# VHH binders against q84jc2, part 296

Target 1, 232 residues: q84jc2
Amino acid sequence: MSKMRNLVEEKFLEFYESWVIQLELYLHQLLIAHNNNTMSETELRHLISKLTTHHKAYYTAKWAAIREDVLAFFGSVWLNPLENACSWLTGWKPSMVFRMVDRLRKSRVVLVEAQVKKLEELRVKTKFDEQKIEREMERYQVAMADRKMVELARLGCHVGGESVMVVEAAVRGLSMGLEKMVKAADCVRLKTLKGILDILTPPQCVEFLAAAATFQVQLRRWGNRRHYVTHS
Key: E = the ipSAE of ESMFold2; O = the ipSAE of OpenDDE; V2 = 0.75 times the mean of E and O plus 0.25 times the DockQ between their complexes.

## First folded at step 16 (VHH)

Design zg5 (framework vhh_7z1x_3; at its last look DockQ between E and O 0.82; V2 from the best seeds 0.00; counts 0 for: pae O 6.3 > 2)
Fold by OpenDDE, look of step 16:
Formats: C-alpha cells, structure tokens, sequence
Structure zg5 (fold): chain B 232 residues (1-232), chain A 125 residues (1-125)
C-alpha cells in the first residue's frame, strides 16, 4: 500500500508539474488576448476552449489517481504548504471564484444587469452545493468512529497477517467515502467554472480566466518562495 | 444503495416515438440532477440530456435538441425521456445517470456517480 501510494504521488507530481507549465503558457496567451483587441470572437472562443479542455484534463488525471489512492490528495505532495492551506476538499473552493468576478466588475469590464443577476443566482447555488458537500463530509468524518475504524485503531497496535487485512479493508471503506466527496467537490468546481463562462462574453471570459490562472500561478510561486520548494 | 432502473426501450420504426423511464431508489431523488446517456454499438458514451433537481433547468445535446424531452416526477422518484422523431442513428443502449449535484452542468459523463443497467432502443424499418 505504501508503495502504491508513493507511486501515485510520484506519477501525479510529474503530471501536475507538466500541467502547470502548460497552464502558464495558456496564461501568457490569455494575457496577450486580453491586451490585444485584435483577436476575433472565434479566436477567443478557441482559446477559452483550450483552457477548459486543459482543466478537464486535470480532473481526468486526478480522478484516475483518486481511484488508486484518494488519500494521496489529502496530503498533496505536489503542492506547497500555502497551496495546501488554501485547499478545500483537495482543490480550490468554488465560491472563491466569485470574488474574482467581482474584481472584473470593478475593472473596465461592464456586466449587464442580466449577467449580474445570473452570476448572483449561480453564487447562491454554488454556496448551497458547497454546504451540502460539507455536511456530507462531516457525516463521514463523524462516522469514522464506526466499528471498522475502531477495529483499525485497536489493530494498529498489532502487526499480524490477519490484522493487516482487516486494517486494509477498513481503510478501503473510508477511502471510498472520501473519493465520493472529492468527486462531488470537483463537480461543483467544474459546474461553477462552466456557469461563469456561460454567463460572460468571450472577452470577459478571457479576462476571468487570466485572473484565475494568474492567481493560481502566483499562489504557487509565493508558496514556493516561502518554503523553498524546488518544483515549479 | 443507489439503484437506477431504466424501462421503456424497444424496437421502433423511423419517425416513431418512445418514452423511457428511470426509477430511482437508495437516495433522496429530489436532491440531485439526473441525466440521460446513450452508447451506440462500437461508440463511446454520449451525453443526451440533464435536468435539475426541481426541473427548473434542462439541457440537451445538439444531437437530440428539439426531439427529446427530459422530465421528472419527484413524487415517484422517476426520470423520463420522451423521444420523438427517432432515427436509425438513435439506436443505442440508453442509461440514466445520477449527478453529484442539484444543478445541471455537464462537463463529461465521467462525472456521474451512479448508472442504471441501461435499456436497448432500436430504430429500424
């Protein structure tokens, strides 16, 4: 199990490093698009599509890895401590992105009333979904003191063949619940992102995505500087 | 345990109509968005339609827009798919799938948490 965990961590670390590099490249393109008003709507939509595809790729890889070891993501070694501290259920908190949208409103971005209304509705829904997941997560956390986990705690003091099997079974049960919660959280993230992009115009989407990518990249850079992390 | 059971499939002529049903159990039905997906022979899974927990929103794939209608009866824990103007290309196994969330937003079929066994729909003259 330890070997599998290490393998999952190593593999995902490699993936994530590559993924972040690509994100930075896309960020560069987003910034160019934002500063250069010469790009057509078609070109902007294409760029937006590339970014959304890139995010989908992340979750595809994540979910594959979670199937093997969801616990790896509750101590993500590919993230620095600052990134980890800002994580909600192994990722960014969905409701956070509305603050970025609010920033857009304060900038040169003019949102029409209909957009503002839709965004507010989306915000309310997002918060509701977050709370629902949090309640379910709490239920799992409380349920950790069930018979299996109590057995795990008792057997953890003893090393034996049969005991090890029981412990592993208990851990698998817990992991299945956690996997479900993580995937649910990821769905809220994806829904929120899609919802925002569906409300915004292509130029607004580019600006939003640039802001989001900038925040993600900067958070990583700040954390790396503070903790002397060697990975990009 | 979550259970989804599809019914209503069968053989129909081109231009015909079918109504699929999906009966849900093992979870609070009106807390989740529901979806229809199909898989044609030799092809991958294709998302068709989704409906929010309270039927407040629906979405459709371009391939079925104007022909298919998704609905639900929360009192009966049942999801429906009305299929009109059926074509041979609609031949597939049709699945109902449960979302993680109340609201409907589709990114991929891999993000559904539960599936039914499927029901065969064959459109042929």
Amino acid sequence: as target 1 above (232 residues)
Amino acid sequence: QVQLVETGGGLVQPGGSLRLSCTASGFTFDDYSMNWVRQAPGKGLEWLSSISWNSGSTSYADSVKGRFTISRDNAKNTLYLQMNSLQPDDTAVYFCAKSYLRDTYIWGTEFFDSWGQGTQVTVSS
Scores: ipSAE 0.017, ipTM 0.334, lowest interface PAE 6.3, mean pLDDT 87
Fold by ESMFold2, look of step 16:
Structure zg5 (fold): chain B 232 residues (1-232), chain A 125 residues (1-125)
Amino acid sequence: as target 1 above (232 residues)
Amino acid sequence: QVQLVETGGGLVQPGGSLRLSCTASGFTFDDYSMNWVRQAPGKGLEWLSSISWNSGSTSYADSVKGRFTISRDNAKNTLYLQMNSLQPDDTAVYFCAKSYLRDTYIWGTEFFDSWGQGTQVTVSS
């Protein structure tokens, strides 16, 4: 909702740019591991651990920033318009990650029946969590719209300091509810990511993480590029 | 509005047992997984155990596995921790923590929603 850069936005912009650069460095390592048949399982698990630690660091920083200003994460200044347009509650939609797993399975990753069953069970649980959050968000939006209409009617009849205090209270109530729902959505993302990595073997985890990082990096790169029209 | 109240702490001798309770209010208890966390003097938070909304899944930190048992009674909105074979290094403040989801998602204690005030457990001779 905010297009203005405040202190929270400035600080997180700096963090996010650094975080993405490090993600791209890890992507390079993932691609080397993908193409290198001499890496031990221990080496692969170490690399996977670095990626999971990197993602944990993102959410740790995000949650600290959200505590200060959750609205900064809706229409974020550190994301290009394509990245923002693809957001579901300030991030990637958890259920859509299973399409990436499905694409890998159809093209190059071989999964045994036990893995396929566990992935489907996780997909169902992930979808359930998403739908629960979406229902909570709808209920919250209805409640806020109802309260907002009452506030707008009152502001039309009352001008002055009390109108400012009422608006400030409404914004605070909105941000508290949004913070809870964003954090719940992030927990679905974390649970889903961990669940996939627990089901896949270390080589399969490297393949998945490489695909996910590639998509994220390419979405950012493509969304940042533009062609200037040359007037003739 | 969300309230978590831990009880059952106290002083116990090494090898003894305690049962902690956490009474929950202000939210639909059986929609969330629940957790126990402790903080020893001068140390950070240590996750101990988690239980899913329906008790269908439990997990434990290696430091307490086999000695501690997490359980819940959804009819009473209460979470429990049975602690056996207590040792002096189990001395800590024990916290009850609510998750955001009904299944567990252990990534760190910073990702839990709401916390109780804690109850002191002291193990000394």
Scores: ipSAE 0.660, ipTM 0.865, lowest interface PAE 1.4, mean pLDDT 85
ESMFold2 (binder alone), look of step 16: mean pLDDT 84; pTM 0.859

Design zg6 (framework vhh_7z1x_3; at its last look DockQ between E and O 0.70; V2 from the best seeds 0.00; counts 0 for: pae O 6.3 > 2)
Fold by ESMFold2, look of step 16:
Structure zg6 (fold): chain B 232 residues (1-232), chain A 125 residues (1-125)
Amino acid sequence: as target 1 above (232 residues)
Amino acid sequence: QVQLVETGGGLVQPGGSLRLSCTASGFTFDDYSMNWVRQAPGKGLEWLSSISWNSGSTSYADSVKGRFTISRDNAKNTLYLQMNSLQPDDTAVYFCAKSYLRDSYIWGTEYYDSWGQGTQVTVSS
């Protein structure tokens, strides 16, 4: 009873389930492109464009939902517990994506010196943005804890007066600040993704996107396996 | 709160020039990249240009590259767009927009934090 889905959560759950199904279809195409050495650069760029458009669509939908309820994205009902546990500010941590690039460099892709230099520059900028956001989030974590206490006090008070108005203003202020922080984090994700794709060649972009999609799909599948165990 | 006020629009003949200004208040101006966006009559939003917090990086849409120059004066909390060689297709309402990050990014106008009211630019004979 205490975990009833609100309208924002129901709408985004439906969106996200469809979005992941489409991501899995694109993963299939990425794997075909990886295994088919006859695909042209034009065909690869078209596939890469489909993936970037798909990721942009996710953020477009997310930002619309955040305007209505940013807290839905902290412990999301459309993610399993493993996916939620891996989240940093409602999504993947931008700096961690460079570990995926590093693994690909060691085993699958060859990068020239100019690409390595550009990737390191991007990594440094990404870490700077992350550290700034992490410091600001520490301040909001304190405010979030205080907000829970304020909401509990609101439940015990019916008077429509100064106390209710002060609580409502505090909650609106916190939600607006969290929305800006989540959107800033998403902008780091978008900037980092675009930066990596701009540095890599089309075949390397296909390798990277396939690895990223595989990780996301596998994380979802592994987390969902716990839902097949039932007690009779 | 955040306020962005565009000025400097008007009527010009083809080939003419205008300089738009955007005065910012309600936030630390030099913590963010800034953008110019326009909307032609009956059309969607078109990103034109971005500038990083310290002017160290600028970018332009192909449609305006070489004709428009973005700049900022952080001491005056003001963003500028110098528009040269104006054409009838440049007729639009021009907006300034605040981003969420110090560096520019161009992945979509829906990802900006705050917008100005806009200033009309009309290019006609």
Scores: ipSAE 0.345, ipTM 0.694, lowest interface PAE 3.2, mean pLDDT 84
Fold by OpenDDE, look of step 16:
Structure zg6 (fold): chain B 232 residues (1-232), chain A 125 residues (1-125)
Amino acid sequence: as target 1 above (232 residues)
Amino acid sequence: QVQLVETGGGLVQPGGSLRLSCTASGFTFDDYSMNWVRQAPGKGLEWLSSISWNSGSTSYADSVKGRFTISRDNAKNTLYLQMNSLQPDDTAVYFCAKSYLRDSYIWGTEYYDSWGQGTQVTVSS
C-alpha cells in the first residue's frame, strides 16, 4: 500500500526538489570559488550571502508548512530513507557540522588560535542547546500520555461525531508541542551556522559551505541510488 | 503559558531617555536569551538587541548601537532596555521577545518563540 500524501507534503516536496537543485548550483559556484582563488573578498562575501539567504528561504518555507502540518516533517516524504535516518528533529544535527570544521583544520586551511578557541566555545554551546532541546522533547514525549492522548487512544476505534472532534483537538495539542520543538531545533541549526561563518574568513567560509553542501547533496544521491528514489 | 509584558514606554523629547522593562512569566527565564524588537508606523519589524541567558553576551543593531543598552535581572524575571539620546526615528512600538535558545544569534524576527503586547515609545518635540 502506498502512503497517501497530503497537500502539505506535496507542496513541500515540490519546493524541496527545487531548493536542492538551486543548492547544487550554488555548490558548483562554491567549488569554483574555492579552486580558482581569483575571486575578491567582496565576491566571496556575496556568494556566502547567497547561500545563507538560500538556507533562510528553506526555513521560511518549512515554518510555513509546519504551521499547517508539522507531522508531515516527521515522515518527510521528500527525503529518502538514508536522509531520514540521519535526521535529528526533522533536520541535520547541529553539532554534526563541527566535524566538517575539523576536516578544514586537517586540510590546508589554517585556523588561528583565536578561531579555534571560538569554535570550541561554539561547539560547547551548540551541544548544550541540543541537549536542552532533547530533554524538552523527552519531557514532551512522556507527557503525551495526558488525558487528551488517553482519550485519543480510547477513541481510536471509533470515528464519528463528537469523537472526531476530541481526536482532532488532541492531535492539535500534540502538533503544537512538536512545532515548538522543531522550531527550537531549527534555531540551533541557524545559530550554529551563523556562528561558524562569523568565526571563519570568507575563503574558509566558502570551503566550509562547499563541504556542507557536498555532504548534503551526496547523502541525497547515495540514498536515492540505494533505494531507487527518483528525487532530484 | 509564556507571558511577556512590556512597560516604560511613553512620550519623550528628542535627546531624552527611557527605560523599558519586560516582565516574563510562564517559563524559566534564565534559560533563554531575550530580545528587543520595534515596529515603526508603516514599517516592518526591526531587531534592536539581544542578551544571552546570563548576560554574558549582548548584541545590538547598528541603528541603536552606543545609545541603547540591553540588560536583565534573572532574579526578577525582567528584561530591560535603556534608551538614551532618543530621536524621532525611534518612535515605534517596542516588543520584547523570547528566544528558543540560551545563547542568541539573530537570523530573523520570525524565529522568536514568544512576544509581548508591546509598549509605545514616541519621540517628539
Scores: ipSAE 0.019, ipTM 0.301, lowest interface PAE 6.3, mean pLDDT 87
ESMFold2 (binder alone), look of step 16: mean pLDDT 81; pTM 0.827

Design zg7 (framework vhh_7z1x_3; at its last look DockQ between E and O 0.70; V2 from the best seeds 0.00; counts 0 for: pae O 5.1 > 2)
Fold by OpenDDE, look of step 16:
Parts: structure tokens; C-alpha cells; sequence
Structure zg7 (fold): chain B 232 residues (1-232), chain A 125 residues (1-125)
């Protein structure tokens, strides 16, 4: 049986499908820019700005949605199983992108020593932030077995106005905690992305963004082929 | 539970100075960047300044650069904002805000974790 979707899931699914389509279009532009080598710095910066704006739009929509139902993102129906399996706190793991940066270093992209140093510093910071969030998440998960959850478990067997109110309050409390964790993770993602783009030159940024977008799009394609996922 | 309590606000004449304090509790203070934000009457939230977890880096909005100084005492779990050369347009409620991250970077006010109740600063002759 297919999972029943709530309104938040349906709306975000629609949004995400459109968002991915636009990402693919931007990917095409990035690839053209990367291969043509005739675009001006201004044009490249403009393209980079479009991509960063696109990513910001995603998180704007996401944060609006998680205010309504953060739990929807812990079982994201808009993602295939492969995408979900690769998710860290409802999104990509920030430290993962440094693998893409490493790829740049092995390509025709020449990073100066100062860039390499800054990237390494950023990597360390990103890892630190990830670990902090993970620890907090673990603490939160362990703490879920608190009085409220015990009460929830007991009251879950009962139907009544007062019981329902208590259960709802407990669920809201849990959701708020999860929302904070998700937002924290997203902030690390955004900071990491911004940090990388600040270190790289415009041509390097284009190459990096192309690699990142390629990975995201391909991961989705691979997962869809593997699991025959249809969201439309 | 995260708590942030701002103090030090009040009435000051143009050209005067104030020092705001924000006392933090409910979290490991020295693990997070902290921020000051203000809201003037009829206006939106305006980011003013951020400081990293260990005071290694600070940042300022152009509107307050050279006049305001952010600092922190991690031993006291306290954030400070020294405000000099105050002007009437600095009149606002000033908020202390906790970042999600260790290192400060401002994306927008929506990316702060927790907020205090604010302290009123009024600059008037």
C-alpha cells in the first residue's frame, strides 16, 4: 500500500519537482559556461547568483513547510529511497561537498595555496558543526523517552478530548525540537556552500556548482531507475 | 531551555553611549556565535553584529560599524554591545540572538536559533 500523503507532503512534492526541473536547467547553463570559456566574469557571477538564489528558495520553502510538519521531512516522499538513504538530517551532509572540491583539485582547476588552506579550515569547521548537531540530535532522541512521551504512549490507547490535547501538546514539543535540529543542519549546509563559493574564483565556482548539481540530479536519476519511483 | 535576557537599555541623549548585556542560559554559551538585532518602530528586524564562539571573529552592519562593538565573556555567559555615538535613528528594541552555528555568518534573522525579549533603547534630546 502506498503511503498516504498529507497536505504538506503534497505541496512540497509539487514544489520540489518544479525546483529540480529548474536545477536541471541551471545545470545545463553551468555546463555550457564551463565548456565555452567565453563568458565574462560578470556573466559567471550572475549565473552563480542564480544558483545560490535557487538554493535559498529551496530552504525558504522547506522552512515554511517544516513549521507545519517537520515530520514530513523525516520520511520525504518526494525523494526516492536512494536519495533518502543519502540524507543527513533531511538533506545533504555538508562535509560531503568537500569531496567535490577535492575533485576540482585533481582536475584542470588550479587552487592556490591560500585557497587550499581556507578550504581545509572550512572543512574542519564544517565537521565540527556536524558533530555538534549530531550530538544534540542524539541527546534529543534519547530524551524522547521522557515524561511526555511516556504519557503519549499511555494516552495513545485512549480517545477523549483531554487525552487528545495532551498528546497533541507532546507531539508539538517533539516537533519543535526536531525543527530546531533540521534548521541547524540547514544552516551548516548554507554556510558551507557560501564558504566554498567565497573561496573559489567565479570559474571555479561554476565548475563546483556544476559538479554538485550533477551529483544531485544523477543521484535522483539513479534512484528512480533503480526503484521505479513515480511522484507525478 | 534556552534563555536570553537583555539588559542595559534606556534613554540616552544623542551622542551618548550605552552598553547592552545579554545573559545566556540553557545551552553551552561558548559553543555558539551570538548576535545583536534591533527593531525600530514600524520597521523590520535589522541585524547589527555577530561574534563567533571564541570572539575570534566579529562582524557589523554598515549602519553601526565604527560605533558599536560586540564582545562576550564566556565565563559569565554574557554577550555585550557597546554603543557609542548614538543617534535618534538608533532608537529601537534591541535583541540578543543565538546562532545555530559555532562560527558566525549572517544569512538573515530567520536563521537564528533563539531570541531574547529585547531591551528598549531610546535616543532623544
Amino acid sequence: as target 1 above (232 residues)
Amino acid sequence: QVQLVETGGGLVQPGGSLRLSCTASGFTFDDYSMNWVRQAPGKGLEWLSSISYNSGSTSYADSVKGRFTISRDNAKNTLYLQMNSLQPDDTAVYFCAKSYLRDSYVWGTEYFDSWGQGTQVTVSS
Scores: ipSAE 0.020, ipTM 0.366, lowest interface PAE 5.1, mean pLDDT 87
Fold by ESMFold2, look of step 16:
Structure zg7 (fold): chain B 232 residues (1-232), chain A 125 residues (1-125)
Amino acid sequence: as target 1 above (232 residues)
Amino acid sequence: QVQLVETGGGLVQPGGSLRLSCTASGFTFDDYSMNWVRQAPGKGLEWLSSISYNSGSTSYADSVKGRFTISRDNAKNTLYLQMNSLQPDDTAVYFCAKSYLRDSYVWGTEYFDSWGQGTQVTVSS
């Protein structure tokens, strides 16, 4: 709800709503390019560049906001509950995009052996990075529980400035660690996205980007249909 | 905790060479890709080069390709930049930067985890 939001959440909500509208406009262009076989490679590369720039702009804004309030990105006010439920460390799970590539391969996209080999290598690297982050997150959650219990016990023994300062320092330390893990996860997302686009040909990139944008737009639309109440 | 210290900067004449070093501590060096970035006076940050954790992949900005060579020695926790054919517009503070991942892929310098304090390189007659 807007009356229960801090300034970071309000600012990013406004950004995200605009960002999704622009994504929908780019999706329209992708679908036209997909259905029309007269576009040159140069024209396709320009459209792909618009999409990659648009995704990069999202992360630029996100990282600026995370520096101020990383916790806003866990259960985000700019996402509906379905979108939040599909989140892995504040975003799409990198390994999931390979399922989308696999589906396209079975129906629309023909890949040569060299592309298949490169995609498998990228898949393995992506899984490695995911698993490393998941292990670090598990350790962080255990450390958070132990540290939080000690700090709460100490707070119960004192009333005043030192208790507040200890709790604030503990929260700041936990937020800084969480920020680093979210940024690492985003780097896996960026690496995976760029890696796939580097392996695919321009027409194949248009197919992939259209599928990805369609999924994101539909997830937002279906989640919103189930819930009538707006958060603005 | 993470510390990156650049050395090897200095004054050189146009056409000259320098080798920069970056010594790393406070993290497992072999787990991360590493980068070189520079900042010319009054300018923004310019990414120059990246190297994967095992040196298996390198990449370069067009402005330095063929003149600069990135390398690393994981036994010594040290990153290097060999700079040849230096020109006055290479004058800058040079930084090393740690990424979040072991394989190189750069979308911008804002995506790096930790930075060194930098070393000055000045190219002038």
Scores: ipSAE 0.509, ipTM 0.786, lowest interface PAE 2.0, mean pLDDT 85
ESMFold2 (binder alone), look of step 16: mean pLDDT 82; pTM 0.830

## First folded at step 18 (VHH)

Design lj1 (framework vhh_8fcz_2; at its last look DockQ between E and O 0.66; V2 from the best seeds 0.76)
Fold by OpenDDE, look of step 18:
Structure lj1 (fold): chain B 232 residues (1-232), chain A 126 residues (1-126)
Amino acid sequence: as target 1 above (232 residues)
Amino acid sequence: QVQLVESGGGLVQPGGSLRLSCAASGFTFSDHAMSWVRQPPGKGLEWVSGISGSGGQTQYADSVEGRFTIIRDNDKKMVYLQMTSLKTEDTAVYYCARFLYSELWKYLDSGKFDYEGQGTQVTVSS
């Protein structure tokens, strides 16, 4: 069990470090595109597509990993403490991205009334979905003191022989609920992101994605400096 | 003081090759991803290629994919752009770029990118 957990953590750590490096390079593209008024809509859409594909790749990898060990994502050893402190159910809180949207509204970006209305509707929906997941998580946490948890606690460090299978079964059973919650949260993240991108124009999407990536990159760097974390 | 000095530009015929160099100083070079960008005549600044701090990962614009290669030497604090199969549309002033992390929001807010170097002229013409 420990080996499997460690393996999942190590693999995802490697993946995530690579993924974040790629994100930073995409950020360069986004920043240049944001400052280039001569780019065609087709070119902008293509760049947006590259970024969305990049994000989808993250979730593909994540979901593969959580099938093996969802608990790895509640420790998230690939994140620094600052990043972890900002984490909600193993990722960014969906409603947080609207802060990026709000920033756009206060910048040179002009949103038409129809866009503003749609964004507000999406914000309300996203918040509602977050709360629903939180309530379900609370229920799950309260219910954790079930027979399987008691058995696992009883076995403790005396796991050996036939007891190993019992512990594994218990852990898998307990992890199933967490996996559901994480997937639900990720779905809200993806829906929220898609919703925002569908409302914004291509130039606005580029700025939004640049802002989001900037925030993520800076958060990581701030945290790494503070906690002396180095990444390859 | 941060300095980026580009060199290696020139006049070449279509199908020709050039190697651009960028000498960096004034910052921890290996901690920063680097990019090449270019300014075609009458057009805005466009991203060409990027390379991670370690040099292990690279990205290319579709227009140069398969023709250009970005590499870096962290010991020498150099970034290179090997350009092959050059086209007339590759004509531009080329700049190496470092994005200062503390200034990322400034880039977004201003809508302007400040060049730290003078750039090097690449002209592809028959």
Scores: ipSAE 0.881, ipTM 0.963, lowest interface PAE 0.5, mean pLDDT 90
Fold by ESMFold2, look of step 18:
Structure lj1 (fold): chain B 232 residues (1-232), chain A 126 residues (1-126)
Amino acid sequence: as target 1 above (232 residues)
Amino acid sequence: QVQLVESGGGLVQPGGSLRLSCAASGFTFSDHAMSWVRQPPGKGLEWVSGISGSGGQTQYADSVEGRFTIIRDNDKKMVYLQMTSLKTEDTAVYYCARFLYSELWKYLDSGKFDYEGQGTQVTVSS
């Protein structure tokens, strides 16, 4: 329902704003840690753990919001997510993070061959998991179209009334399937992040996390500027 | 011209208190998260505390949490660090610092955080 969807969306956007602001402060910590050659490996791993925990908190809050109303996470295609066939289930493709890893490879002096091999194995696994989700989403989209067509055919026989039960069941079925798929995509994102951090050394993790955080903070700031410009 | 001017340092007994101030000018102050960083003798830069541009969010290093408070006044373009229960380990030069979002690779390449001030010395000694 429209009111409940707007409320869930607003609450999550408020959480996300606060979350990005905190990420910005963690970015300051990462940059100073990079500049401090006297920090121990234990201290670096502690900071990396804080970043991992912060990212997990994002998904925890997102999954709670999705449980309430997953459609709040889809744009103008609220009723028919099939129109977003090329969009990735409310986020970046999990494998997109490897663009930042590729920057580390350009400064390859810091990566040992064993790390490069493990990162390629992880990239292949991540893409495999992506493709599996894409196949499941395709099957789900077909199944939902078939259910909706049956429901529309039944409703088309009624000139003065509408079956609220059938519409509500269709919405619940769509929401359940989409929730499952968004969670699956998020799980791949989180597993890929943790896998990268396990392969990289603590100083390399700090550099990677700083790049990722900077991109995310700048994307929020750029989005705010773009919105202002388009309305001026 | 961007300026960050730290003040309020000095010599203090263990258990004492100090308030550091940072006067900012030459940029839109409220748009920038600010941090306090410190350099203990013979050590590299150590992050102490940070505050969001609006002032609504703060973070503290584990070593200072509960003892230090970061505050900002956007109307006066000031950042403060209220320090209490000071320890010998808090002895350092303290700097006020900001992050420029377009300068990531400068920071990673140079190994320097972008700070403009001369710092203020805090010495905690019996």
Scores: ipSAE 0.709, ipTM 0.898, lowest interface PAE 1.0, mean pLDDT 78
ESMFold2 (binder alone), look of step 18: mean pLDDT 82; pTM 0.841

Design lj10 (framework vhh_8fcz_2; at its last look DockQ between E and O 0.71; V2 from the best seeds 0.78)
Fold by OpenDDE, look of step 18:
Structure lj10 (fold): chain B 232 residues (1-232), chain A 126 residues (1-126)
Amino acid sequence: as target 1 above (232 residues)
Amino acid sequence: QVQLVESGGGLVQPGGSLRLSCAASGFTFSDHAMSWVRQPPGKGLEWVSGISGSGGQTQYADSVEGRFTIIRDNDKKMVYLQMTSLKTEDTAVYYCARLLYSELWKYLDSGKFDYEGQGTQVTVSS
């Protein structure tokens, strides 16, 4: 169990560090594209597609990892304390991205009334979905004091032979609920992101993605400076 | 004071090669991703290639993928762009640029990307 957990953490740490580095490179592209008025719509859409693909890759890796050990993501050793403090169910809170949308509204970006309406509808829906997941999480947390948890706690003091197998089985059983909730949360994240990108024009999408990436990169850098975290 | 000095540009025929160099000073070089950007005549500034702080990861614009190679030497504080199979559409002033993390929001708000170097002219013509 310990080896598996450590392995999952180590593998995902390596992946995430690489993924964030790539995100920074994409951010540079986005910033330059944002300031280039001569780029065609096709070119912008292509850049947007690259970013969306990058994000999809993250979730693909995440979902593979959580199948092995979902609990690794509740520790998230690849994140600094600041990033962890800002996390909701192992990732960014879906409703938070609307702050980036609001920023667009306050910038040079002109949203038409139809876009504003759709964005507000999406905001409401996203909030509703978040609350639904939170309620399920609460229910799960209350249910944790079940027979399986008691058995796990008792057997956890005796590592060896059959006891190890029983403990592993118990942990897997208990982790299933968490995995479902994490996946549900990720689905809301992905739906929200897709929804926003579908409402915005290509130039607006580029600015939005740049803002989101900027926030993520700065949060990581600020947190790392504060806590003296180094990444490869 | 931060300085970026580009060199290596020139006149070449289509299909030719050039190697651009960028000398960096005034900041912690290895902590910053670096990019090459270019300004074609009559067009806006476009991203060409980027390389991570450690040099372990690179990205390229589709238009230059397979033809250009970006590398960096952190000991010398240099970034290079090896250009091969040059095309007429590659004609531009080339700049090296750092990702300035402290000014990211400024870039978004201003709609202007600030590059610090003078650039180097690349002209591809028959």
Scores: ipSAE 0.882, ipTM 0.964, lowest interface PAE 0.5, mean pLDDT 90
Fold by ESMFold2, look of step 18:
Structure lj10 (fold): chain B 232 residues (1-232), chain A 126 residues (1-126)
Amino acid sequence: as target 1 above (232 residues)
Amino acid sequence: QVQLVESGGGLVQPGGSLRLSCAASGFTFSDHAMSWVRQPPGKGLEWVSGISGSGGQTQYADSVEGRFTIIRDNDKKMVYLQMTSLKTEDTAVYYCARLLYSELWKYLDSGKFDYEGQGTQVTVSS
C-alpha cells in the first residue's frame, strides 16, 4: 500500500533538507574549533549556542508538523531507509547518545572524575525515562490491536457515512496518543542533550556536538549511496 | 589529484577590500561544502565562512558577518571570498578547505584537520 505525500510532508522535506545542509556547515565549524587551542571560552560557548539553537529549531518545526500529521514521522519521506531503520520513536534513542559521550573517554579530551559521575547519573535517568515511554508505547500498541478497533476498521471498508465518521474519530484518537508519546520522547532527547552539554566543558561540548553531527551526516550520506560506496 | 589553489591576498589598508579566489580540481566540486579558514599570527586556525555544495546556503563567523561574502561557481570550480571593511584583526593566511566526508571520524579522533592548499596571505596594516 503506497503512501501519498501531502503538503505537510512536502514542506517538512524542504525544511529538513535545508536543516541538514546547515548542520554540515556547522560541522565544519565544529571541526575547526576542535583543532583550535587558542579559541576563547566565550567563542566556544557562542558556537555551542548556535548548535543548540539549530537543534531546537528542528524540534520547533517537527512539533508543528506533528500536530498535522504525526504518522509522517514514522517512515519519513525526508529520510533514507537506513536513517528510518535507526530511529526510535521518530528520532535518535536518548540512551544511545551516550555512545558519543563514551568516545570522549577514549579521545584526546580528558573527563574528570566528577564529570564521569554526573554523566553516569544522567545516563541512568535517561534510561529510566526511556523505559517509561517504552512501556507507554507498549500499552498504546495493545490498544491498537484491540478487537474493537479491528472491528471499526472492517466497518470503514464496507459502510459509508456514519461508519466512516466512527473510524475517522478512532484514527484521530490514536494519532493524538501517538503525538503525545513522540513529544515525550523528544523532551527526553532535549533534556538529555542539555544535561550532557551542562556537564561538559566547552571544548568537550564541541567534540560531542561534532561527533553527533558526524554520525547524522554520515548516516545520511552512507544510506544514500547504497552498495559500492564511493568516496571523494 | 586533488588541488586547491588560493590567490588574491596582499597588503591593504584598514577599511580596504580584497577578493580571494580558490581554484579547485581533482574531485567532484559540487558535491562538497567549501569553507574559508584563516590562521592569524600566533593563533590557531579560525573558521571564517562556509558554503553548501549547491551554493544556496552560507554561514559566516560573527567577526566577519556583514563584511565578507562567500561565493562559489560550480561551472568554473571556484570559491571566492569577497572581503570589505577590512580590519587589522583580519590579518592571516587564508586557506580554502573542503569537508572530506569519508574522513570525518579521522578528523574528529585526531583533532587534526588536513588542508590541500598553500594559502594566501592577507595583511591589513598601516
Scores: ipSAE 0.722, ipTM 0.899, lowest interface PAE 1.1, mean pLDDT 84
ESMFold2 (binder alone), look of step 18: mean pLDDT 83; pTM 0.847

